# VHH binders against Protein SPO16 homolog (SPO16), part 16

Target 1, 180 residues: Protein SPO16 homolog (SPO16), of Homo sapiens (Human) (q5vvc0)
Amino acid sequence: MAESGKEKIKWTTTIIISSSLKSYEVATALENRSHKVRYSDSVENGSIIFSLSGVAFLLMDTKECLLSTEEIFLAKIEKFINIHQNSFLVLSAALHGPEEWKLMFRIQQRFLGCNLRILPVHNTVNAINLMCTIAKTTSKPYIDSICYRMITAKAYIIEQSPVWKTLQKIKLNSDSVNPN
Short names: E, the ipSAE of ESMFold2; O, the ipSAE of OpenDDE; V2, 0.75 times the mean of E and O plus 0.25 times the DockQ between their complexes.

## First folded at step 9 (VHH; framework vhh_8k46_1)

Design o2 (from n5 with I100T; at its last look DockQ between E and O 0.48; V2 from the best seeds 0.67)
Fold by OpenDDE, look of step 9:
Structure o2 (fold): chain B 180 residues (1-180), chain A 125 residues (1-125)
Amino acid sequence: as target 1 above (180 residues)
Amino acid sequence: AVQLQASGGGFVQPGGSLRLSCAASGFTFSSYAMGWFRQAPGKEREFVSAISGSGGSTYYADSVKGRFTISRDNSKNTVYLQMNSLRAEDTATYYCAKDTYPRSYTRYESDYDYWGQGTQVTVSS
C-alpha cells in the first residue's frame, strides 16, 4: 500500500513588511519561507501585514517601550489599530518579568474594548511561528475548515443534548399518532 | 501607454563603472517602485535592485550589494543604476521594470508589469 505522500500543500501568502524591518531577522526569515514578501514605506514602522488574511502585526521591543515616553508608543499603537481591523501587538522580550507584564497590562487596559491582541514573544522564531499560525488559520480555506468544524461540533453537542433527544422523541410520537 | 527606455550600457573593463538610466512615461512615476533586472546568456533573468516610489527605500540582490546603487529622480521620471566595481559575472542584458503594485517594492519578477528594452553591459578584460 504505497502511502501516497500527500504533498502537504505548503501554505503560501503575500506579506507586506514595513521597510523599517527590512534589515531585521524577522524579514529575512519570512523571505526564506515560501511566502511572497513585499516591502512598503507607507505602512507603520514595525508592521507586518498578511494581505490575504487581513491580519496585521505591529512589532515592538519591550525595552524600547520602557525607555520611551508612554505617549509615544501608545500613539503608535493607536494609529496602527485605527488602520487595521484585525490587529496584533507583538511584544518582544528575552524575559517577561514584572516590568514587562506591567507594561502589557497597561497597554491592554488602555486599549480595552479595541480589536487589539497582545502577543508576547521571546525571539524571532517564536514571533514568526505565531504570526504565521494566526495568519494561516484566518486564511481561506483554513478558516472555512475551522468554521465547519465548529459548526459540526456545535451540532453534535446539540444533538447529544437531553433536550434535543426529548424533542426528537416527541416528534416521533406525534408522527406515529397521525396514521391518517 | 507605459513606456520604459533604458540606456547607458556598454563595454567596460573589470573594476570599471557604468551608469544605467531608464526614462519612464505613461504612469504616475512616484507611485510605483522601479526595478532593475539582468539576464546573462543562457541564464534566467535575475533581480538586481529595486527602489520605492518615493526613493526612500532600496533593495539589492546580495550579488551586487555594496557595488551597485539604485536611485531615482521623480522630477525627471528616471531611475538610475550606478554600477561600480564591475565584474565579469555582471555581464548581462539589463532591464528596467515597473512594479505592478503601488506603494510597495519587491524582488519578484512576476510583480513587474512593464519592461523596458534591455541594455547590454559587457565586462571584459
Scores: ipSAE 0.860, ipTM 0.955, lowest interface PAE 0.4, mean pLDDT 91
Fold by ESMFold2, look of step 9:
Structure o2 (fold): chain B 180 residues (1-180), chain A 125 residues (1-125)
Amino acid sequence: as target 1 above (180 residues)
Amino acid sequence: AVQLQASGGGFVQPGGSLRLSCAASGFTFSSYAMGWFRQAPGKEREFVSAISGSGGSTYYADSVKGRFTISRDNSKNTVYLQMNSLRAEDTATYYCAKDTYPRSYTRYESDYDYWGQGTQVTVSS
């Protein structure tokens, strides 16, 4: 629906968050945006699910992934994408340098052909803004090109990162391959 | 039909303790979170505590955190609220409630579909 300014009713929704994130700043910040937050013991640790939008986000810290075993975090991602049809991996790091790029490439390579999109972010605020923007866009038909341009401009900033450009290059190559 | 029967209220001196119970029937108890809410005269009903269906996770209002403990016994279809270090401001009617949705929990009153009749807790000198 088209945005005309601050006077319209602010978009709010219901969000299911893993109990593992209860009392973390991400949960508090989502409640501060007037979203109705529900918690669940039954979803993968680090999950944030916008049930009315049909999108799900798995929050992972890049530093923790680099310090842990590969098989553990890859198995976690695999379980997540097998449950959620419209899945995003939100991969946070203060800086996305060579080590972070290698991690993102490894994850993309492992899940090539799966419905998984990787979103590199720098902090909790960055992650929340991106998740809410994607969920809002997905929850309604595109009505106003000005509103869509605002969302696209924010996504464009992320898409200009070296990691995002690499991921899109791999995706485009995969999408252009004709099956035999 | 869903029934919730709260009990265990009473008169207590400041600093004392009470244990509330809520017996539930008419639904798969272990699938649903349960909550406690309270309402003082002339005030809006407010969230006190919630517990997940399995009992693995709990949620407390800041005003009661550290003093109140929610628990459940799924074999007895009963949820409990242990209230310690009671204060005058804890005086209210306490209601147990069933979460509308299975396998999640919340502090939001609007997400609870069935309510007990309540039990009175009075903390005064």
Scores: ipSAE 0.649, ipTM 0.863, lowest interface PAE 1.0, mean pLDDT 83
ESMFold2 (binder alone), look of step 9: mean pLDDT 81; pTM 0.814
ESMFold2, look of step 10: ipSAE 0.601; ipTM 0.842
ESMFold2 (binder alone), look of step 10: mean pLDDT 82; pTM 0.819
OpenDDE, look of step 10: ipSAE 0.858; ipTM 0.954

Design o3 (from n5 with S110E; at its last look DockQ between E and O 0.81; V2 from the best seeds 0.71)
Fold by OpenDDE, look of step 9:
Parts: sequence; C-alpha cells; structure tokens
Structure o3 (fold): chain B 180 residues (1-180), chain A 125 residues (1-125)
Amino acid sequence: as target 1 above (180 residues)
Amino acid sequence: AVQLQASGGGFVQPGGSLRLSCAASGFTFSSYAMGWFRQAPGKEREFVSAISGSGGSTYYADSVKGRFTISRDNSKNTVYLQMNSLRAEDTATYYCAKDIYPRSYTRYEEDYDYWGQGTQVTVSS
C-alpha cells in the first residue's frame, strides 16, 4: 500500500520587511521560502511583520545593543511594542554568554508586563524558523486547529476526572430514582 | 481617474543608455510605490524595478542590478528608469505600474493595479 505521500501543503504568507533589512540574509531567505515579501520604509528599522497573523518581530544584534546607549535601543523597542500588539524581540548572538543573558534580563525587566517576548537566536536560519513557526501557529487555519485540539484535550481531561465521573454517576442515579 | 503615461523608449545599440519616464495622475503619488516591468516577445512580463513612495528605497531585479536606476520626482508625479549598459536581452516593452498598497513595495505583478501604456525598448546592433 503506497503511502500516498500527502504533499505537505507548503505554508505561505505575506511578509512585510523593513527596507533596512533588504540586503540582509534574513530577507533573502524569506523570499526563497516562497513567501510573498513586501518591503516598507515606513515600518521600524529591523522589523519583520507577518501581516496575516499579526505577529511582528524586531531584529536586533546583541553586540550592537551592548555597544549602544541603553536608552537608544530601549526606546526603539518601546516604540515597536506600542505599535504592534503581538511583538517579539529577536536578539541575535553567536554565543549567549553572561553578558548577553544580562542584556536579555534587563530588557525583559524593563518591559515586564508588556506584550514583549524575547527570542534569542544564534543565526539567520534559527531566526527564520522561529519566526515562521510562530507566525504559522498564530495564523488561520492553524490557530483554529490548535484551539480545537486544546479544547478537546481539556474536555477529555475533565471527562476523565474522578470528580466528573462521580457527578455523572450521581446524576444517573437520581434520574433512575424518579420513575415517576 | 488614475493615469500613467510612459515615454522614452527607442532604439539603442548595445552598451547604450536610455531613460524612461512615467508621468502619473489621479492619485496621491508620494503615497504609493511605483514599478517598472518589461515584456519581451513570447515571454512573460517580468519585474524590473520598484521605488518606494518616498523614493528612499529601491528594488531591482537581479538581471538589471548595477545597470538600471529607478528614481522619482514627487513634485512632478514622475518616475524614471535610467537604463545603462543596455543589452540585447533588455529588448522589451516596458511598463510603468502603480502599487496597490501604500507605504510598501514589492516585485509581484499582482500587487500593481494600474498600468501605463508600454514603451518599446529595442537594443540592437
């Protein structure tokens, strides 16, 4: 029985990339994955926006951050998260040592309670995979599927609960006692 | 009504230069990216170049990089394509087009909603 290789429908989406990233490997790589890429000079420098999912990514280099005034890159992040409701900070570093972690913690602390998630990445491939995975899982129909699975799982857990089973037994017994 | 009028095509020898112009009207010119496309006989229309509404960013097909320069004058509602070092392979009808979406630009033909009349460029010895 030849397992009819379900041609995995390649997920494609529309991506808005800052013009500042046009010459970067990340832009080329996204274009090569058959996504519809648009560029914009009106979005924040270093930003990648998945328009259909509403997820936005700000790409920053950790070394550059460490060399810059803290106020400058924090202001940039703040501006970005104020515009985009679902925001991710992609921090690139070849190695995440103590200094890099310290930076991440500082950023996380500064934006505690905000809708900012930090994604440490080591290379372009890693960044793209993470961004695409996040965007895909937050896009239709995948989000619906995930939600459905989650609801189903919850329901199953509840149904398997001893408490629920007991309640069902009680209800069944009560209905049997009132034949009248 | 949106109107695009392209001009500047002609005959040129290999290695020569041409400058195409496209005058636009009927929309807020600076808000939209403009693009150039070309179509050779028997071939599909292909992307050549695009420029953002502000003119601050440009996009080129690999085949024309380093030879072609797209620019715009928003005060004149005109987009230009300077073509240098022309080759026989550049022979085509060139089209100016308006991007559908403001504040962004792309190479995809389907994202352009208005097209000018084509101007013929012939590179022949």
Scores: ipSAE 0.796, ipTM 0.926, lowest interface PAE 0.5, mean pLDDT 90
Fold by ESMFold2, look of step 9:
Structure o3 (fold): chain B 180 residues (1-180), chain A 125 residues (1-125)
Amino acid sequence: as target 1 above (180 residues)
Amino acid sequence: AVQLQASGGGFVQPGGSLRLSCAASGFTFSSYAMGWFRQAPGKEREFVSAISGSGGSTYYADSVKGRFTISRDNSKNTVYLQMNSLRAEDTATYYCAKDIYPRSYTRYEEDYDYWGQGTQVTVSS
């Protein structure tokens, strides 16, 4: 077997996006990156799945959740967790004030002991950068120690938040370690 | 074996309409997304449109959005492309293609494993 060109080793990944997000900025932005994007009617509405990294993200808007009944959005999250071992809830709001933090805390309490991590974000760019960083970190050995130190330093800046506690769980109490 | 046969091309005046058909056989049609691609002479093949296996979701290139409509009839194993408001820039050979993977769809031609022979669309002066 003979190969030409060193450039064929460059890393890319596949992202499966729910059809429900196709008209959204997040889908267009992911398509404009080096990643291969596929859409599906067969995944939960609001899902973004990095299939090769083994992580899945459920996008939810906090205002929509606050206007909805608790049972509806909790049932949606429960379905998502039952399908995906490494689940993240991306919770978007322009401002994460007391009501948004109360919602986030209620979700954390409901899914205590589950592999759900909550990521509060303010906009589409914030969400994409965070999702892609998590997927990269999970999918391959992180050989760039400078990038690793910068990521952990940013986490120290966001102390005393549910996101910080969620990231601590990944390092200390995470179920991401697989027995082999 | 998988077989895709595109038809319905022809000559049409600018502003006119044309409907392409692609008859499919050799696979579970309703499980797979179908796509339309086009290639003008001397140019790279480009994505036009895709439709999910159920027909519930569609995907369009920006250049055709609002003018072209993809549809499918799973009882007839046929995918269609309704082309309205045709322009000279739409002149190309149009190919239908089958997605490799069930239950998802894409714009990326590398994920289509079977291709029809194509049908010529020519939009006159």
Scores: ipSAE 0.565, ipTM 0.827, lowest interface PAE 1.4, mean pLDDT 82
ESMFold2 (binder alone), look of step 9: mean pLDDT 81; pTM 0.808

Design o4 (from n5 with T58E; at its last look DockQ between E and O 0.67; V2 from the best seeds 0.73)
Fold by ESMFold2, look of step 9:
Structure o4 (fold): chain B 180 residues (1-180), chain A 125 residues (1-125)
Amino acid sequence: as target 1 above (180 residues)
Amino acid sequence: AVQLQASGGGFVQPGGSLRLSCAASGFTFSSYAMGWFRQAPGKEREFVSAISGSGGSEYYADSVKGRFTISRDNSKNTVYLQMNSLRAEDTATYYCAKDIYPRSYTRYESDYDYWGQGTQVTVSS
């Protein structure tokens, strides 16, 4: 059932990006892939949201996290995951180092059991490739059953989340496929 | 009954300044980004600038950065474009437009649903 990963012409989508990332490489690179980029003052700084795919990414620089207090960056992450149920934290680090590993493990321990996935990246190109691959994969029709199982497994908590109800409705309406 | 009325166009010499305004009615003005676009004779309409609904963020085309300033007064339902250091290539009809979506802004013309009638700006020696 899975296609070879090609699209008819080119997969494009609409992406909501925090105003804090305007003029950054990430925004121009996403537009260079023909995605429609919109900016918002109303989302957390560092947010990149693929609305039609139902996934959201929070970009954080590891060096800035290490210079900030732990309470500040953990509160930012917690706020983000409370809004976006399919959340990814993109940790950018220019160099491999034990500080990056310790930070990632500390965040993993703090959010153990939460719906948060951590993606370490080295640069903007790695981040864009990873985000676009994840967003494209979650937009495929047969991935809807995985999203349904995730929602069903946490139905009580997720039922009260208006964002996921809206995104699930959009996915069902745009990606509906008649059952065999 | 969304209405947009652009005004303030005219003749100006190179290096001069001009201020455009666009009065808006028929919608919750502060919820929507506003944009300025321009079209020179024989050319396609192009993005000039946009401002978020709150006025907290501004977006400019590269060709006008540092010379043009967009602003808004939500108490008067009006968006402005201050044009400084004008050049011959700035000669065009300038249009104000309303973003279709609340709480975000964009450079993409297709995401604007209501347009003013336009005001002519002519920069000539």
Scores: ipSAE 0.652, ipTM 0.861, lowest interface PAE 1.0, mean pLDDT 83
Fold by OpenDDE, look of step 9:
Structure o4 (fold): chain B 180 residues (1-180), chain A 125 residues (1-125)
Amino acid sequence: as target 1 above (180 residues)
Amino acid sequence: AVQLQASGGGFVQPGGSLRLSCAASGFTFSSYAMGWFRQAPGKEREFVSAISGSGGSEYYADSVKGRFTISRDNSKNTVYLQMNSLRAEDTATYYCAKDIYPRSYTRYESDYDYWGQGTQVTVSS
């Protein structure tokens, strides 16, 4: 039985990349993954936007953040999250030591309650994989599939609940008692 | 109506230079990226260069990088392609095109909606 190799439909999307990232490895890598890449001068420097999913990523280097005034990079993050509803901060560092973690915690604390999620990454490949995974899972039809699976799982859990089983028994008994 | 008029093509020897111009009308010129494409005989149309609406960013095919320079004058609604160090492989009909989407630019031909008349560039000894 020849396992008909279901040609995994390669997920492709449109990506808007800040012109500031045009020469960076991340841009080239995304172009090489068969995505439609556009560049823009009008988006925040360091930003990558997945148009179909609406997910936006702000790429920042941890070392650069540590060397800058806190006000500068926080203002940049704030501006970014005010524009994009689904925002991720991609913080790159070769190693995440105490200082890097401290920075992440400070950022997270500053934007507590905001729609900002921090993604620590170690290299470009890691960053791209995470971004693409997030974008893919939040795009149609994958989001629908996930939602369906979640709903189905919830339903299953409920159906397996002793409470639900008891209720069903009660209902069955009530229907049996009123034959009229 | 959107109109694009390209000019500046001609004959040049290898190592020579040409400057192409494309005058645009019928749309907000500064809002859209402009691109240059070329098509050699028997080959598919290929991306050459693009410039953002503001002129602040440029994009080049690897084959022309370092030799060609795209620029624009928004006051004149004109995009230019300075071609230096021309090679025989650069022989083609060159087309200017308008990007479909404002405030962004790309290399994909499918993202361009209006095309100028081609101008012939022939590099021959």
Scores: ipSAE 0.848, ipTM 0.951, lowest interface PAE 0.4, mean pLDDT 91
ESMFold2 (binder alone), look of step 9: mean pLDDT 81; pTM 0.816

Design o5 (from n5 with Y59W; at its last look DockQ between E and O 0.48; V2 from the best seeds 0.65)
Fold by OpenDDE, look of step 9:
Structure o5 (fold): chain B 180 residues (1-180), chain A 125 residues (1-125)
Amino acid sequence: as target 1 above (180 residues)
Amino acid sequence: AVQLQASGGGFVQPGGSLRLSCAASGFTFSSYAMGWFRQAPGKEREFVSAISGSGGSTWYADSVKGRFTISRDNSKNTVYLQMNSLRAEDTATYYCAKDIYPRSYTRYESDYDYWGQGTQVTVSS
């Protein structure tokens, strides 16, 4: 039985990358993938936007943040999240020590309740994989598939519930008692 | 109506220089990136260079990087391609094109909607 190699439909999307990132490894790596890449001068510096999913990523270096005034990088983050509804902050660091974690916590605390999720990354490959995974899972048709699976799983859990089984038994008994 | 008029092509010896111009009309010129493409005989059209609407950012094919310079004058609605150190492999019909999407630029031919008339560049000894 020849396992018909289901040609895994390679997921492709349009990616908008800030012109500021054009010389960075992350941009080159994304260009080398099957995605359509556009650059823009009008988006926030350090930003990568996946058009189909609407997910936006702001890339920042932890060391640079630590060397800058807190007000500067916080203002940048704030501006970014005000523009993009689905926002991720990608914080790069070779090592995440106490200082890096402290920074992340401060940022998270500052934007508590906002639609900001922080993604600590160690290298470009890690960053790209995370971004692509998030974008893919939030894009059609994958999001629909995930939603369907979730709904199905929930339904299954409910159906397996002792409460549900009891209710079904009660209903069956009630239908049996009224033969008229 | 959108119109693109390319000019500046000609014959040049290897190592020579040419400057192409493309005059644009019928749209908000500064809002859109402009690109140059070329097509050699028997080959597919290929990306050469693009410039953002503001002119602040540029993109070059690896084959022309360091030799070609794209620029624009938004006051004149014109995009230019300065071609230096020309090679025989640069022989092609060159086309200017308008990007479909504002405030961004790309290398993909499919993202360009209006094309100028081609101008022939021939590099021959």
Scores: ipSAE 0.811, ipTM 0.933, lowest interface PAE 0.4, mean pLDDT 91
Fold by ESMFold2, look of step 9:
Structure o5 (fold): chain B 180 residues (1-180), chain A 125 residues (1-125)
Amino acid sequence: as target 1 above (180 residues)
Amino acid sequence: AVQLQASGGGFVQPGGSLRLSCAASGFTFSSYAMGWFRQAPGKEREFVSAISGSGGSTWYADSVKGRFTISRDNSKNTVYLQMNSLRAEDTATYYCAKDIYPRSYTRYESDYDYWGQGTQVTVSS
């Protein structure tokens, strides 16, 4: 039987996680899924960054948002979006009832016209599955090959495109050096 | 050239304590995480602990958590490992190592590019 060796190659990647999430269930679960996890004191609290995929996730607990001032959590989201073009807000709550939906609509209204995608989740498994699926689909080899070519070409027209500049920022901040 | 000089190993009875030191030179010490690894005879080298460049965050292997404390003094370019409640299973050569990347830290051995010479820790009755 010539079927041996056709086991699917498990997709693995490098994930940069804010130190603020160390020992949290979501971080432990990502460590256990064969991904190479690094922690950083230099990224926004609550950040999970899939450096090779060019996507970043900000985790926020809905209960904590409802207990804090609007100015504080909106400023945090704004800072995150300004750093990461492909940014997602992961809003966690056991149940997304009227107050949680009101919060989500308020955030959507504040960031109209910004490239913010909101992912409401109600457990860690849900959050991890969504984040990993998004990161995997964004990391397809064809896209990666074009991105590597654009980075190394240094051609004026390619280097000055909005897409190129955004990819360059994400990869530089995530992959090797992230000075502050 | 990057140099890491580990010291402080020795012989100790079960339940005892030792403090390891690792003096570093040849790089901007405060920008890089540092790690401690150990290797017992017949076993692969394993992660013990890591500390972020600022010293604000730490990571411990489950087998040592609560007994070992990693720390650093950036003014002296030195990282430390305080080892308490030592057990026979802690007998190993202990290595300090420098993270490849600034501004982050990891438990993964492959992400450490410079290694000190080991210091022997022996825990025996």
Scores: ipSAE 0.594, ipTM 0.831, lowest interface PAE 1.1, mean pLDDT 82
ESMFold2 (binder alone), look of step 9: mean pLDDT 80; pTM 0.802

## First folded at step 10 (VHH; framework vhh_8k46_1)

Design q1 (from o2 with R103Q; at its last look DockQ between E and O 0.66; V2 from the best seeds 0.70)
Fold by OpenDDE, look of step 10:
Structure q1 (fold): chain B 180 residues (1-180), chain A 125 residues (1-125)
Amino acid sequence: as target 1 above (180 residues)
Amino acid sequence: AVQLQASGGGFVQPGGSLRLSCAASGFTFSSYAMGWFRQAPGKEREFVSAISGSGGSTYYADSVKGRFTISRDNSKNTVYLQMNSLRAEDTATYYCAKDTYPQSYTRYESDYDYWGQGTQVTVSS
């Protein structure tokens, strides 16, 4: 019985990439994964937007951030998160040493309570993998599936709750007392 | 109605130059990227070049990179393709096209919704 190799239907989507990234490996790599790539001059430099998933990524280099004034890169991040509701900062560094971590923590602290999540990455492949994973999981129908699973899990937890069992017992006892 | 009128095609010797023009009407020209495509006899239509709505960014096929230059004049609602160092392989019918989506540009033919009439470019000795 030849196991009909279920050709894993490759997830493909449309991606909007800042024109500033056009020459970067990340753009080519995304195309090579059979995604449809569009470029834009109207998005923030360093932006990668998965429009169908509603998730946006801002690519920044840690070294560049460290060489710039804090005000400049923070302003850029702030502008980005104000536009995109589901925002990720992809922070690239060859090595994540104490200085890189300190920067990351400073950024996280600055945007505490905002809809910003920081993704430390060490190379382009890592960045692409993370972005695609996040975008895929937040796309339809995957998000619906996840939501369903969460609801089901929650329901299961409630049903297995000692409190629920106790309530059921109480109800059973109350129904037994009013035979009339 | 959206209209695209391409012109500037002709006969040229190898190494020669041509400039194609495409006049656009019926939409907010500066909001949309414009593209050039070409189709040689017996071949599929292929992407040649695109330019963003603002004209700030350009996109070229590898086969024409360094030889062709796309530009636009938004005041005239016109996109241009300057073709230099023409080769026999550049012989094709060239088409101007409007991008479907505003404020972005791409190389994918499927993302273009309006097409002009083709203009013939023949490169021959």
Scores: ipSAE 0.869, ipTM 0.957, lowest interface PAE 0.4, mean pLDDT 90
Fold by ESMFold2, look of step 10:
Structure q1 (fold): chain B 180 residues (1-180), chain A 125 residues (1-125)
Amino acid sequence: as target 1 above (180 residues)
Amino acid sequence: AVQLQASGGGFVQPGGSLRLSCAASGFTFSSYAMGWFRQAPGKEREFVSAISGSGGSTYYADSVKGRFTISRDNSKNTVYLQMNSLRAEDTATYYCAKDTYPQSYTRYESDYDYWGQGTQVTVSS
């Protein structure tokens, strides 16, 4: 997605954003990309839902998570997964140091049997580009098996981070990415 | 059938105040966001404000922030727009509208399915 691009045909969709994110940079940026943004009081704080694509993103800041109890943020993630069939956890600052890496490892280990994908991001632009790319590729009317494999491979590449490689020692998994 | 009746418009001097009301019926009022839009002669209709079904969240166009306050009373099925510090540019017909979808709110006119007939607000010396 990068910091620059040329307009040809712009994909637009409907996005439901938690009221907790109203006026945040991520919400403003999505509105400015011509997406139809709706806000809701009734979704989990930090939620961004692409309703027509059937995917949902939970934004969490790793440093704020480290300041709270583990039970609280794990319960939040669990509720989110139970509501949304295709769930992504967007973790800001997840790869800054050992404590953030341990947090991502604990979350991944706790939810390995669940339909949850963890997306570590470094900034708001990175988060928006990933979310929009995933949602665009998973749009059901135009989804192709090749496009689905590409979105799955992107998630696998992120999960091959140093923290995920530590988890693979426990699971004895391969380091290579091979999307289906 | 869904019915929306806006009232409270009138003539006011610059700097003055008005309060608009919109009485609603024919749907589960507390489940749906309500919006106010306005249209000046020769201009397209524009978003003014929205309030969530519970009343817990509000949304304002930049041009009215700090001057207008949207509220609702779910026991009376009524949404209100308190307009303070009125300016000549606020002169328009004001419309209340019901959001098409429950449990969310928006600034986008195309997502409102039922509209009141409007009430005229005129700000002039």
Scores: ipSAE 0.647, ipTM 0.862, lowest interface PAE 1.0, mean pLDDT 82
ESMFold2 (binder alone), look of step 10: mean pLDDT 81; pTM 0.805
ESMFold2, look of step 11: ipSAE 0.568; ipTM 0.822
ESMFold2 (binder alone), look of step 11: mean pLDDT 81; pTM 0.806
OpenDDE, look of step 11: ipSAE 0.865; ipTM 0.956

